VH-VL binders against q8ixk2r445to577. Designs and how they scored, part 332

Target 1, 133 residues: q8ixk2r445to577
Amino acid sequence: FFGMLQNKGLTDYCFDYNPPDENQIVGHQVILYLCHGMGQNQFFEYTSQKEIRYNTHQPEGCIAVEAGMDTLIMHLCEETAPENQKFILQEDGSLFHEQSKKCVQAARKESSDSFVPLLRDCTNSDHQKWFFK
Key: E = the ipSAE of ESMFold2; O = the ipSAE of OpenDDE; V2 = 0.75 times the mean of E and O plus 0.25 times the DockQ between their complexes.

## First folded at step 16 (VH-VL)

Design e32 (framework fv_axatilimab; at its last look DockQ between E and O 0.85; V2 from the best seeds 0.81)
Fold by OpenDDE, look of step 16:
Structure e32 (fold): chain C 133 residues (1-133), chain A 120 residues (1-120), chain B 107 residues (1-107)
Amino acid sequence: as target 1 above (133 residues)
Amino acid sequence: EVTLKESGPALVKPTQTLTLTCTFSGFSLSTYGMGVGWIRQPPGKALEWLANIYWDDEKYYNPSLKNRLTISKDTSKNQVVLTMTNMDPVDTATYYCARLRYGDYYFDYWGQGTMVTVSS
Amino acid sequence: DIQMTQSPSSLSASVGDRVTITCRASQDISKYLAWYQQKPGKAPKLLIYDASELQSGVPSRFSGSGSGTDYTLTISSLQPEDFATYYCQQDYSWPYTFGGGTKVEIK
């Protein structure tokens, strides 16, 4: 699966990554932004290694969850996907993080009138359902 | 078990400053994502959100009351304090503190509320 | 600010009745909607979040539905302890706002 990763509940919002420096793509948080399909900032790939790859730059970036955190941070992809980069996109649209045993939820940020994907306890909320478009 | 309890004066004179303290247990504002908010309710009226404070000391206020409100926390005491200046009889209400979580801005645990009457 | 309009403001019902309460937002709030129950002299109690997720410990006779601007709280079979005032709240856009409430009274 590849393309825009869109949330079911949060209308018209997709995974978005826009690092401040195009030559330094890791270490920043993945956010949610209105789906526009323009550029590479919203192009992601779900791989057979259970990675969510940001397929824009070389070396490629993969979404990771750092220890003790609930945010999605861009790391470099590795030959063998590390545990903190493994996700399961379920049939029902839920995006499950294997290591934390939590689900990715479209969450609101008060500070900037923006939204971010956060790890939360798994529910049947449409805010935790995703699909590639 | 999560609990919250409001404390402060039951009577405030007009133009005075109201100071309310929320003492909670069962969670900590040192924990990532945790927050506490204040909500008030005039007698027989609807609920009105006042302010939130989070573990990272981020603060948010109702825009209509922002210039009158100050929220702060003492993590070591598990307390959140709300001050409201220039009180008026229209501010007479039951004041609640409640727990919320970052990204999920609903209130899942509430204090019993404390009635504050503004009168001369 | 997003306005939340509840209807009706009050209703009378009997035990066993199916009760439906509506909450309308002034704009699309993408299911960022919670429902609370409040009994006289008590604090509000969270019933539903994310429009349709039942809070832990809440009886299954309560359910929430809706999308866009229109949301509904349903009590499938009203019980004596359900006579109360119900409020909706949006957490889509800051500042977060509550509805005006719906009082469910005994007929």
Scores: ipSAE 0.850, ipTM 0.938, lowest interface PAE 0.6, mean pLDDT 95
Fold by ESMFold2, look of step 16:
Structure e32 (fold): chain C 133 residues (1-133), chain A 120 residues (1-120), chain B 107 residues (1-107)
Amino acid sequence: as target 1 above (133 residues)
Amino acid sequence: EVTLKESGPALVKPTQTLTLTCTFSGFSLSTYGMGVGWIRQPPGKALEWLANIYWDDEKYYNPSLKNRLTISKDTSKNQVVLTMTNMDPVDTATYYCARLRYGDYYFDYWGQGTMVTVSS
Amino acid sequence: DIQMTQSPSSLSASVGDRVTITCRASQDISKYLAWYQQKPGKAPKLLIYDASELQSGVPSRFSGSGSGTDYTLTISSLQPEDFATYYCQQDYSWPYTFGGGTKVEIK
């Protein structure tokens, strides 16, 4: 799949990556932003290795979750996908992180207008449902 | 089993500072993402959120009360403390502490509550 | 602040009745809504989160639905232990706010 990765419950919000240094695409948090499709910030590829790639630039970025954390951050993709970069987009729309056995959920940062994807115990909540647009 | 229990004075005079302690078990604020919040309920009225504190010591306050509230934790003692300055009779309420997780701003386990009366 | 308006403020019902309670937000809250049950002299108990997700240990006769500004709690067959006051709460935006409550009384 390639395109904008949209949340079902938080309508019209998409995965978005906007690193402050366009020459360093790793180490920053993935956010949720209103879907617009303008520029390169909202285009991701879901690969056969179960990666979510930000590959409009070289070298390619892959979404990861570091051990003990629940935030989605950009790492460099590797030849064989590391376990912390593997996500399963299931038929019910849930986005399952294999290593942690948790699902990606749309959540607000407290005292903020910003939304972010976070790992949570898997539920049937529409905030844990995602689709490519 | 997750439990929380509030403790503090039942009676406070106007202008005094209220200090409430939440003692909990069955979870720890050393666990990533865990938090404790305070909610109050005046007799016969709706619930009002007051403040949250999280495992990383980040603190958030209801804007209408933020100049009066201070929240702190002692992770090793499984305690959270709320102070509220300049108490007034309108602050008479049952005060609850409750558990939440950062990003999910609803409360899944509540203490039994402690009634605080503010009276001359 | 997001205003949460519940209706009705109270209702009378018999054991076995289907009960419906509504909650309206002053703006779109995108299903960031919880329901609580509170009995006299007791703490609130979480029933439903994310508008429709049943909390563990809550009987399946409770259900939630809705989107946008309009949300509903349904009790499919009222039981004696369900006579209580029910509150909705938005967790979309701080400060997190609660509805005024709906008291369900025995007829």
Scores: ipSAE 0.738, ipTM 0.904, lowest interface PAE 1.3, mean pLDDT 92
ESMFold2 (binder alone), look of step 16: mean pLDDT 93; pTM 0.935

Design e33 (framework fv_axatilimab; at its last look DockQ between E and O 0.92; V2 from the best seeds 0.85)
Fold by OpenDDE, look of step 16:
Structure e33 (fold): chain C 133 residues (1-133), chain A 120 residues (1-120), chain B 107 residues (1-107)
Amino acid sequence: as target 1 above (133 residues)
Amino acid sequence: EVTLKESGPALVKPTQTLTLTCTFSGFSLSTYGMGVGWIRQPPGKALEWLANIYWEDEKYYNPSLKNRLTISKDTSKNQVVLTMTNMDPVDTATYYCARLRYGDYYFDYWGQGTMVTVSS
Amino acid sequence: DIQMTQSPSSLSASVGDRVTITCRASQDISKYLAWYQQKPGKAPKLLIYDASELQSGVPSRFSGSGSGTDYTLTISSLQPEDFATYYCQQDYDWPYTFGGGTKVEIK
């Protein structure tokens, strides 16, 4: 699967990554932004290694969850996907993080127009449902 | 078990400052993502959100009352304090503190509430 | 600010009745909607969050549905302990706002 990764509950919002420096793509948080068909900031790929790859730059970036955190951070992809970069996109649309055993949920930032994907206990909320478009 | 309890004066005179304390247990504001908010309810009226504070000491206020509100925490005592200046009879209400989590801005546990009457 | 309008303001029902309460937001709130139950002299109790997720410990006769601007709380079979006032709350945009409430009274 590849393309825009859109949330079911949060209408018209997609995974978005826009690093401050295009030559330094790691270490920043993945956010949610209105889905648009322009640019590469919203192009992601779900691989056979269970990675969510940001395939815009070389070296390639992969979404990771750092220890003790509930945010999605961009790391470099590795030859063998590390445990903190493994996700299961299930048939029901839930995006499950294997290491934390939590699901990715579209969440709002306080007093902001911004939304972010966060790890939460898995529920049937449409805010935890995702699909590629 | 999560519990919260409000404490403070039951009677405040107009123009005075209200200070309310929320004492809670079953969770900590040192824990990532944890927050406490204040909500009030005039007698027979609807609920109104006042302010939130989170584990990183991040604070948010109702814009209509922001200039009158101050929220703070003492993590070591599991307490959150709300101050409201220039009280008026219209501020007469039951004041609640409640738990919330950053990113989930609904309140899953509430205190019993404390009635505050503003009168001369 | 997002305005939340509940309807009806009050209703009378009997035990066993199906009760439906509506909450309308002034704009699309993308299912960031919670429902609370409040009994006289008591604090509100969370029933549903994310429009349709039942809070732990809440009876299954309670359910929530809706999308966009329109949301519904349903009690499939009203019980004696369900006579109360119900409130909706949006957490889509700051500041958070509550509906005006719906009082469910005994017929």
Scores: ipSAE 0.890, ipTM 0.948, lowest interface PAE 0.5, mean pLDDT 95
Fold by ESMFold2, look of step 16:
Structure e33 (fold): chain C 133 residues (1-133), chain A 120 residues (1-120), chain B 107 residues (1-107)
Amino acid sequence: as target 1 above (133 residues)
Amino acid sequence: EVTLKESGPALVKPTQTLTLTCTFSGFSLSTYGMGVGWIRQPPGKALEWLANIYWEDEKYYNPSLKNRLTISKDTSKNQVVLTMTNMDPVDTATYYCARLRYGDYYFDYWGQGTMVTVSS
Amino acid sequence: DIQMTQSPSSLSASVGDRVTITCRASQDISKYLAWYQQKPGKAPKLLIYDASELQSGVPSRFSGSGSGTDYTLTISSLQPEDFATYYCQQDYDWPYTFGGGTKVEIK
């Protein structure tokens, strides 16, 4: 799968990555932003290793969740995907993080105009449903 | 078992400062993602959100009351304190504290509430 | 602020009835909607979050639905313990606002 990863419940919002330093893409949080397809901030690849790759910079970034956290952070991709970088995009649209056994949910950053993906216990909420477009 | 309980004065005079304490058990504000909020309900009226505080001491206030509210916590005592300045008779309400998780801005466990009357 | 309008403000019903309560937001809230039950002299109790997800321990006769600006709480077969006031709350945008309530009374 390659393209914009869109949320079902939060209409017209997509995964977006816009690091403040073009030379250092590691360590910043993935956000949700209105889907637009302009530039390359909203283009991700879901790989056979169950990675969500950000393919617009070298070195390539892969979405990860660090131990004890619920935020999605950019790490460097590795030859063999680490467990904290493995996500299952299920048939029902849920995006399951294998290591934590939690699902990715669209949520507002408290008292902010910004939305972010966060890990939560899996439910049937449309805020936990995702698709590539 | 998660429980919360509000304590504070039942009667305050106009212009005085209200201080309410929420004492809770069954969870800790040292736990990642945990928060406590305050909500009030005037007699026979709808609920109104006042403020939230989270495990990293981040604090958020209803904009309409921001200049009157201060929220703080003492994690070691499992307590959250709300202070509201310049009380007016329109602030007469039952005040609740309740638990939430960052990102999910609905409240899954509530205290029993404490009625505060503002009158001369 | 997002205004939440509930209807009806009150209704009378009998045990066994299907009850439907409507909540309308002043703008699209993308299913960031919760329902609470409140009995006299008691704190609200969370019933439903994310428009349609049942809170743990809530009976299956309660269901929620809706999208955009229009949301519904349904009680499929009213029980004696369900006579209460019901509130919706949006958690889409701050301040998190509540509806005016719907009082469900014995007919």
Scores: ipSAE 0.772, ipTM 0.917, lowest interface PAE 1.2, mean pLDDT 92
ESMFold2 (binder alone), look of step 16: mean pLDDT 92; pTM 0.926

Design e34 (framework fv_axatilimab; at its last look DockQ between E and O 0.79; V2 from the best seeds 0.83)
Fold by ESMFold2, look of step 16:
Structure e34 (fold): chain C 133 residues (1-133), chain A 120 residues (1-120), chain B 107 residues (1-107)
Amino acid sequence: as target 1 above (133 residues)
Amino acid sequence: EVTLKESGPALVKPTQTLTLTCTFSGFSLSDYGMGVGWIRQPPGKALEWLANIYWDDEKYYNPSLKNRLTISKDTSKNQVVLTMTNMDPVDTATYYCARLRYGDYYFDYWGQGTMVTVSS
Amino acid sequence: DIQMTQSPSSLSASVGDRVTITCRASQDISKYLAWYQQKPGKAPKLLIYDASELQSGVPSRFSGSGSGTDYTLTISSLQPEDFATYYCQQDYDWPYTFGGGTKVEIK
């Protein structure tokens, strides 16, 4: 799948990556932003290796969650996908992180206008449902 | 078994500073993502959120009360402390502490509450 | 601040009745809504989060629904222990705000 990864419950919000330094894309948090369909920041690829790739930069970035954390952080993609970079987009729309056995949920950063994806115990909440468009 | 319990004075005079302590067990504020918040309920009225503190020591306050509230934690004692300055009779309420997780701003375990009366 | 309006303020019902309580937000809260039960002299108890997700240990006769500004708590068959006051709470934006409550009484 290629395109914008949208949340079902938080309507019109998409995965977005806007690193502070265009030449340093590693180590920053993925956010949710209003879907606009024309920006480079919201284009992601879901690969056969179960990666979510940020394809607008070389070298390519892959979304990861570090052990014990719940935030989605950009790492460099590797030839063989590391376990912390593997996600399953299930038929019910849940986005499952294999290593942690948790699901990606849309949540507001406290006292902020910003939303972010976070890992949580899997539920049937629409905030844990995602689709490409 | 997750439990929380509030302690502090039952009566304060107007203009005094209220200090409330939440003592909890069954979780720790060294646990990633965990937080404790304070909520109050005036007699017969709706609940009002006051403040949250999280494992990473980040603190968030109801904007309408920000200049009157201070929240802090002692992770080794499993305690959170709320201080509210310049108390007024309108602040008479039951004060609760409760557990939450960052990102989920609803409270899954509550203390039994402590009634605070502000009167001359 | 997001204002939460509950209706009705009070209702009388019999054991076995289907009870519906509504909560209206002053703006779209995107299903960031929780429901609490509070009995006299006790703290609130979380029933439902994310508009429709049942908290662990809560009986399945409780359910939540809604989207946008309008949300509903339903008790499919009222039991004696369900006579209480129910509150909604939005967690979409700070400050997190609560509804005024709905008291469910024995008829």
Scores: ipSAE 0.769, ipTM 0.916, lowest interface PAE 1.2, mean pLDDT 92
Fold by OpenDDE, look of step 16:
Structure e34 (fold): chain C 133 residues (1-133), chain A 120 residues (1-120), chain B 107 residues (1-107)
Amino acid sequence: as target 1 above (133 residues)
Amino acid sequence: EVTLKESGPALVKPTQTLTLTCTFSGFSLSDYGMGVGWIRQPPGKALEWLANIYWDDEKYYNPSLKNRLTISKDTSKNQVVLTMTNMDPVDTATYYCARLRYGDYYFDYWGQGTMVTVSS
Amino acid sequence: DIQMTQSPSSLSASVGDRVTITCRASQDISKYLAWYQQKPGKAPKLLIYDASELQSGVPSRFSGSGSGTDYTLTISSLQPEDFATYYCQQDYDWPYTFGGGTKVEIK
């Protein structure tokens, strides 16, 4: 699967990554932003290694969860996907993080214009449902 | 078990400052993501959100009352304090403190509420 | 601010009845909607969050549905302990706002 990763509950919002420096793509938080068909900031790939890969730059970035955190941070992809970069996109649309055993939820940050994906206990909320478009 | 309890004066004179304290247990404002909010309810009327404070000391206020409200926390005492200046009879209400989480801005646990009457 | 409009303001029902309460937001709130139950002299109690998620410990006769601007709280079979006032609340945008409430009274 590849393309925009859109949330079911939070209508018209997609995974978005826009690092301040295009030559330094790691270490920043993945956010949610209105889905748009322009640019590469919203292009992601779900790989056979269970990675959510940001395939815009070289070297390639992969979404990771750092220890003790509930945010999604961009790391470099590795030859073998590390445990903190493994996600399961389930048939029901839930995005499950294997290491934390939590689900990715669309959550508000400071305002209605600022949303982020966060790890939460898994529920049936549509805020935890995702699909590629 | 999560519990919250409001304390403060039951009677306040107009123009005076109201100070309410929320004492809670079962969670800590040192815990990542935790927050405490204040909500009031005039007799026979609907609920009105007042203010939130979070573990990282971020604060949010109802814009209509922001200039009158101050929220603070004492993590070591598991307490959150709300001050409201220039009280008026229209501010007569039951005041609640309640728990919430960052990213989940509904209130899952509430105190019993404390009735505050503003009168001369 | 987002306005939350509940309907009806009050209703009379009997034990065993199916009760439906509606909450309409002034704009799309993307299912960031909670429902509370409040009995006289008591604090509100969380029933539903994220429009349709049942809070732990809440009876299954309560359910929430809706999307966009329109949301519904349903009590499939009204019980004696369900006579109360119900409130919706949006947590989509700051400041958070509540509906005007719906009082469910015994017929």
Scores: ipSAE 0.911, ipTM 0.955, lowest interface PAE 0.5, mean pLDDT 96
ESMFold2 (binder alone), look of step 16: mean pLDDT 93; pTM 0.938

Design e35 (framework fv_axatilimab; at its last look DockQ between E and O 0.83; V2 from the best seeds 0.82)
Fold by ESMFold2, look of step 16:
Structure e35 (fold): chain C 133 residues (1-133), chain A 120 residues (1-120), chain B 107 residues (1-107)
Amino acid sequence: as target 1 above (133 residues)
Amino acid sequence: EVTLKESGPALVKPTQTLTLTCTFSGFSLSTYGMGVGWIRQPPGKALEWLANIYWDDEKYYNPSLKNRLTISKDTSKNQVVLTMTNMDPVDTATYYCARLRYGDYYFDYWGQGTMVTVSS
Amino acid sequence: DIQMTQSPSSLSASVGDRVTITCRASQDISKYLAWYQQKPGKAPKLLIYDATELQSGVPSRFSGSGSGTDYTLTISSLQPEDFATYYCQQDYDWPYTFGGGTKVEIK
């Protein structure tokens, strides 16, 4: 799939990647922002290797979770997807991170206007349901 | 088994500073994402969130009380301390400490609470 | 601040009754809502988070529903141990705010 990855419970919010330097696209956190479709910040590809790719910018980025963390950060994509970059988008809309055995959830950054995707124990919460638009 | 317990004075005079200590067990503030918050409940009234502190020492306060509150932790002692300045009779309430996780701003385990009366 | 309005402020019901309690937010809170039970002289106990998710150890007769501004806690078959005051809380935006409570009395 390719498009905007939208949260079911947090109305009108999508995955968004906005690195502070166009020449340093790795190492920053993925956020959630109002879905708008303007520019290239909200377009991601879900690949047959179970990657979530940011491929509208070069070099291509793949979403990862580092060991012991719960935040989604941008890494460089690799020929064969590393285990920390594999997400299963399930039929019920849950987005499962294989390595950690946790699901992606929409949450507010404390005392901020920003929402972010975070890993949490899997539940049936609509905050853990995602779809491409 | 997760437990929290509040301690501090039961009676303070107006204008004094209140200091409350939360002592907890069954979890640690060295654990990524863990936090402790304070909530109060005036007699017969609704609960009011006061402040949160997290494993990374980030602190967040209710804006209406921000200038009166200070929260701190001692991770090695499993303690969180709340200080509230310039106490007034309207601050009479039961004060609770409770556990939360960053990103989930609801509280899954609560202390028994401690009643603080402000009177002269 | 987001205001949370609970209805009713109190109710009386018989064992076995279906009880509903409502909570209205002053703006859309996108299902960032929790429910607590508080018995006299005790701390609140978390029942429901994310509007619909049951906390571990909470009996299945408790359920939550709603979206946008309107949320409901339901007790499908009221038991004697369910007499308590129930509070909703939004965790959508700071400061996190609570409803005024609903006291459920069982005779």
Scores: ipSAE 0.740, ipTM 0.911, lowest interface PAE 1.2, mean pLDDT 92
Fold by OpenDDE, look of step 16:
Structure e35 (fold): chain C 133 residues (1-133), chain A 120 residues (1-120), chain B 107 residues (1-107)
Amino acid sequence: as target 1 above (133 residues)
Amino acid sequence: EVTLKESGPALVKPTQTLTLTCTFSGFSLSTYGMGVGWIRQPPGKALEWLANIYWDDEKYYNPSLKNRLTISKDTSKNQVVLTMTNMDPVDTATYYCARLRYGDYYFDYWGQGTMVTVSS
Amino acid sequence: DIQMTQSPSSLSASVGDRVTITCRASQDISKYLAWYQQKPGKAPKLLIYDATELQSGVPSRFSGSGSGTDYTLTISSLQPEDFATYYCQQDYDWPYTFGGGTKVEIK
């Protein structure tokens, strides 16, 4: 699967990554932004290694969850996907993080224009449902 | 078990400042993501959100009352304090503190509420 | 601010009845909607969050549905302890706003 990773509950919002420096793509938080068909900031790939890859730059970036955190941070992809970069996109649309045993949820920040994917206990909320478009 | 309890004066004179304290247990504001908010309810009326404070000391206020509200926390005492200046009889209400979590802005645990009457 | 309009403001029902309460937002709130129950002299109690998710400990006769601007709280079979006032709340945007409430009274 590849393309825009869109949330079911949060209308018209997709995974978005826009690092301040295009030559240094790691270390920043993945956010949610209005889905648009322009640019590469919203292009992701779900791989056979259970990675969510950001395929805009070389080296390739993969979404990771750092220890003790509930945010999604961009790391470099590795030859063998590390445990903190493994996700299961299930048939029902839930995005499950294997290491934390939590699900990715569309969450609001301080305004309606600021949303982020966060790890939460798994529920049937549509805020935890995702699909590639 | 999560519990919250409001404390403060039951009677405030007009133009005076109201200070309410929320004392809670079963969770900590040193824990990532934790927050406490204040909500009030005039007698027989609907609920009105006032302010939130989070573990990282981020604060949010109802814009209509922001200039009158100050929220603070003492993590070591498990307390959150709300001050409201220039009280008016229209501010007569039951004041609640409640727990919430960053990213989940609903209130899952509430105090019993404290009735505050503003009268001369 | 996002306005939350509940309907009806009050209703009378009997034990065993199916009760439906509606909450309409002034704009799309993307299911960031919670429902509370409040009994006289008591604090509100969280029933539903994220429009459809039942809070732990809440009886299964309570359910939430809806999307966009329109949401519904349903009590499949009203029990004696369910006579109360119910409120919806949006957490899509600041400031958080509540509906005007719906009082469910005994017929």
Scores: ipSAE 0.895, ipTM 0.949, lowest interface PAE 0.5, mean pLDDT 95
ESMFold2 (binder alone), look of step 16: mean pLDDT 93; pTM 0.937

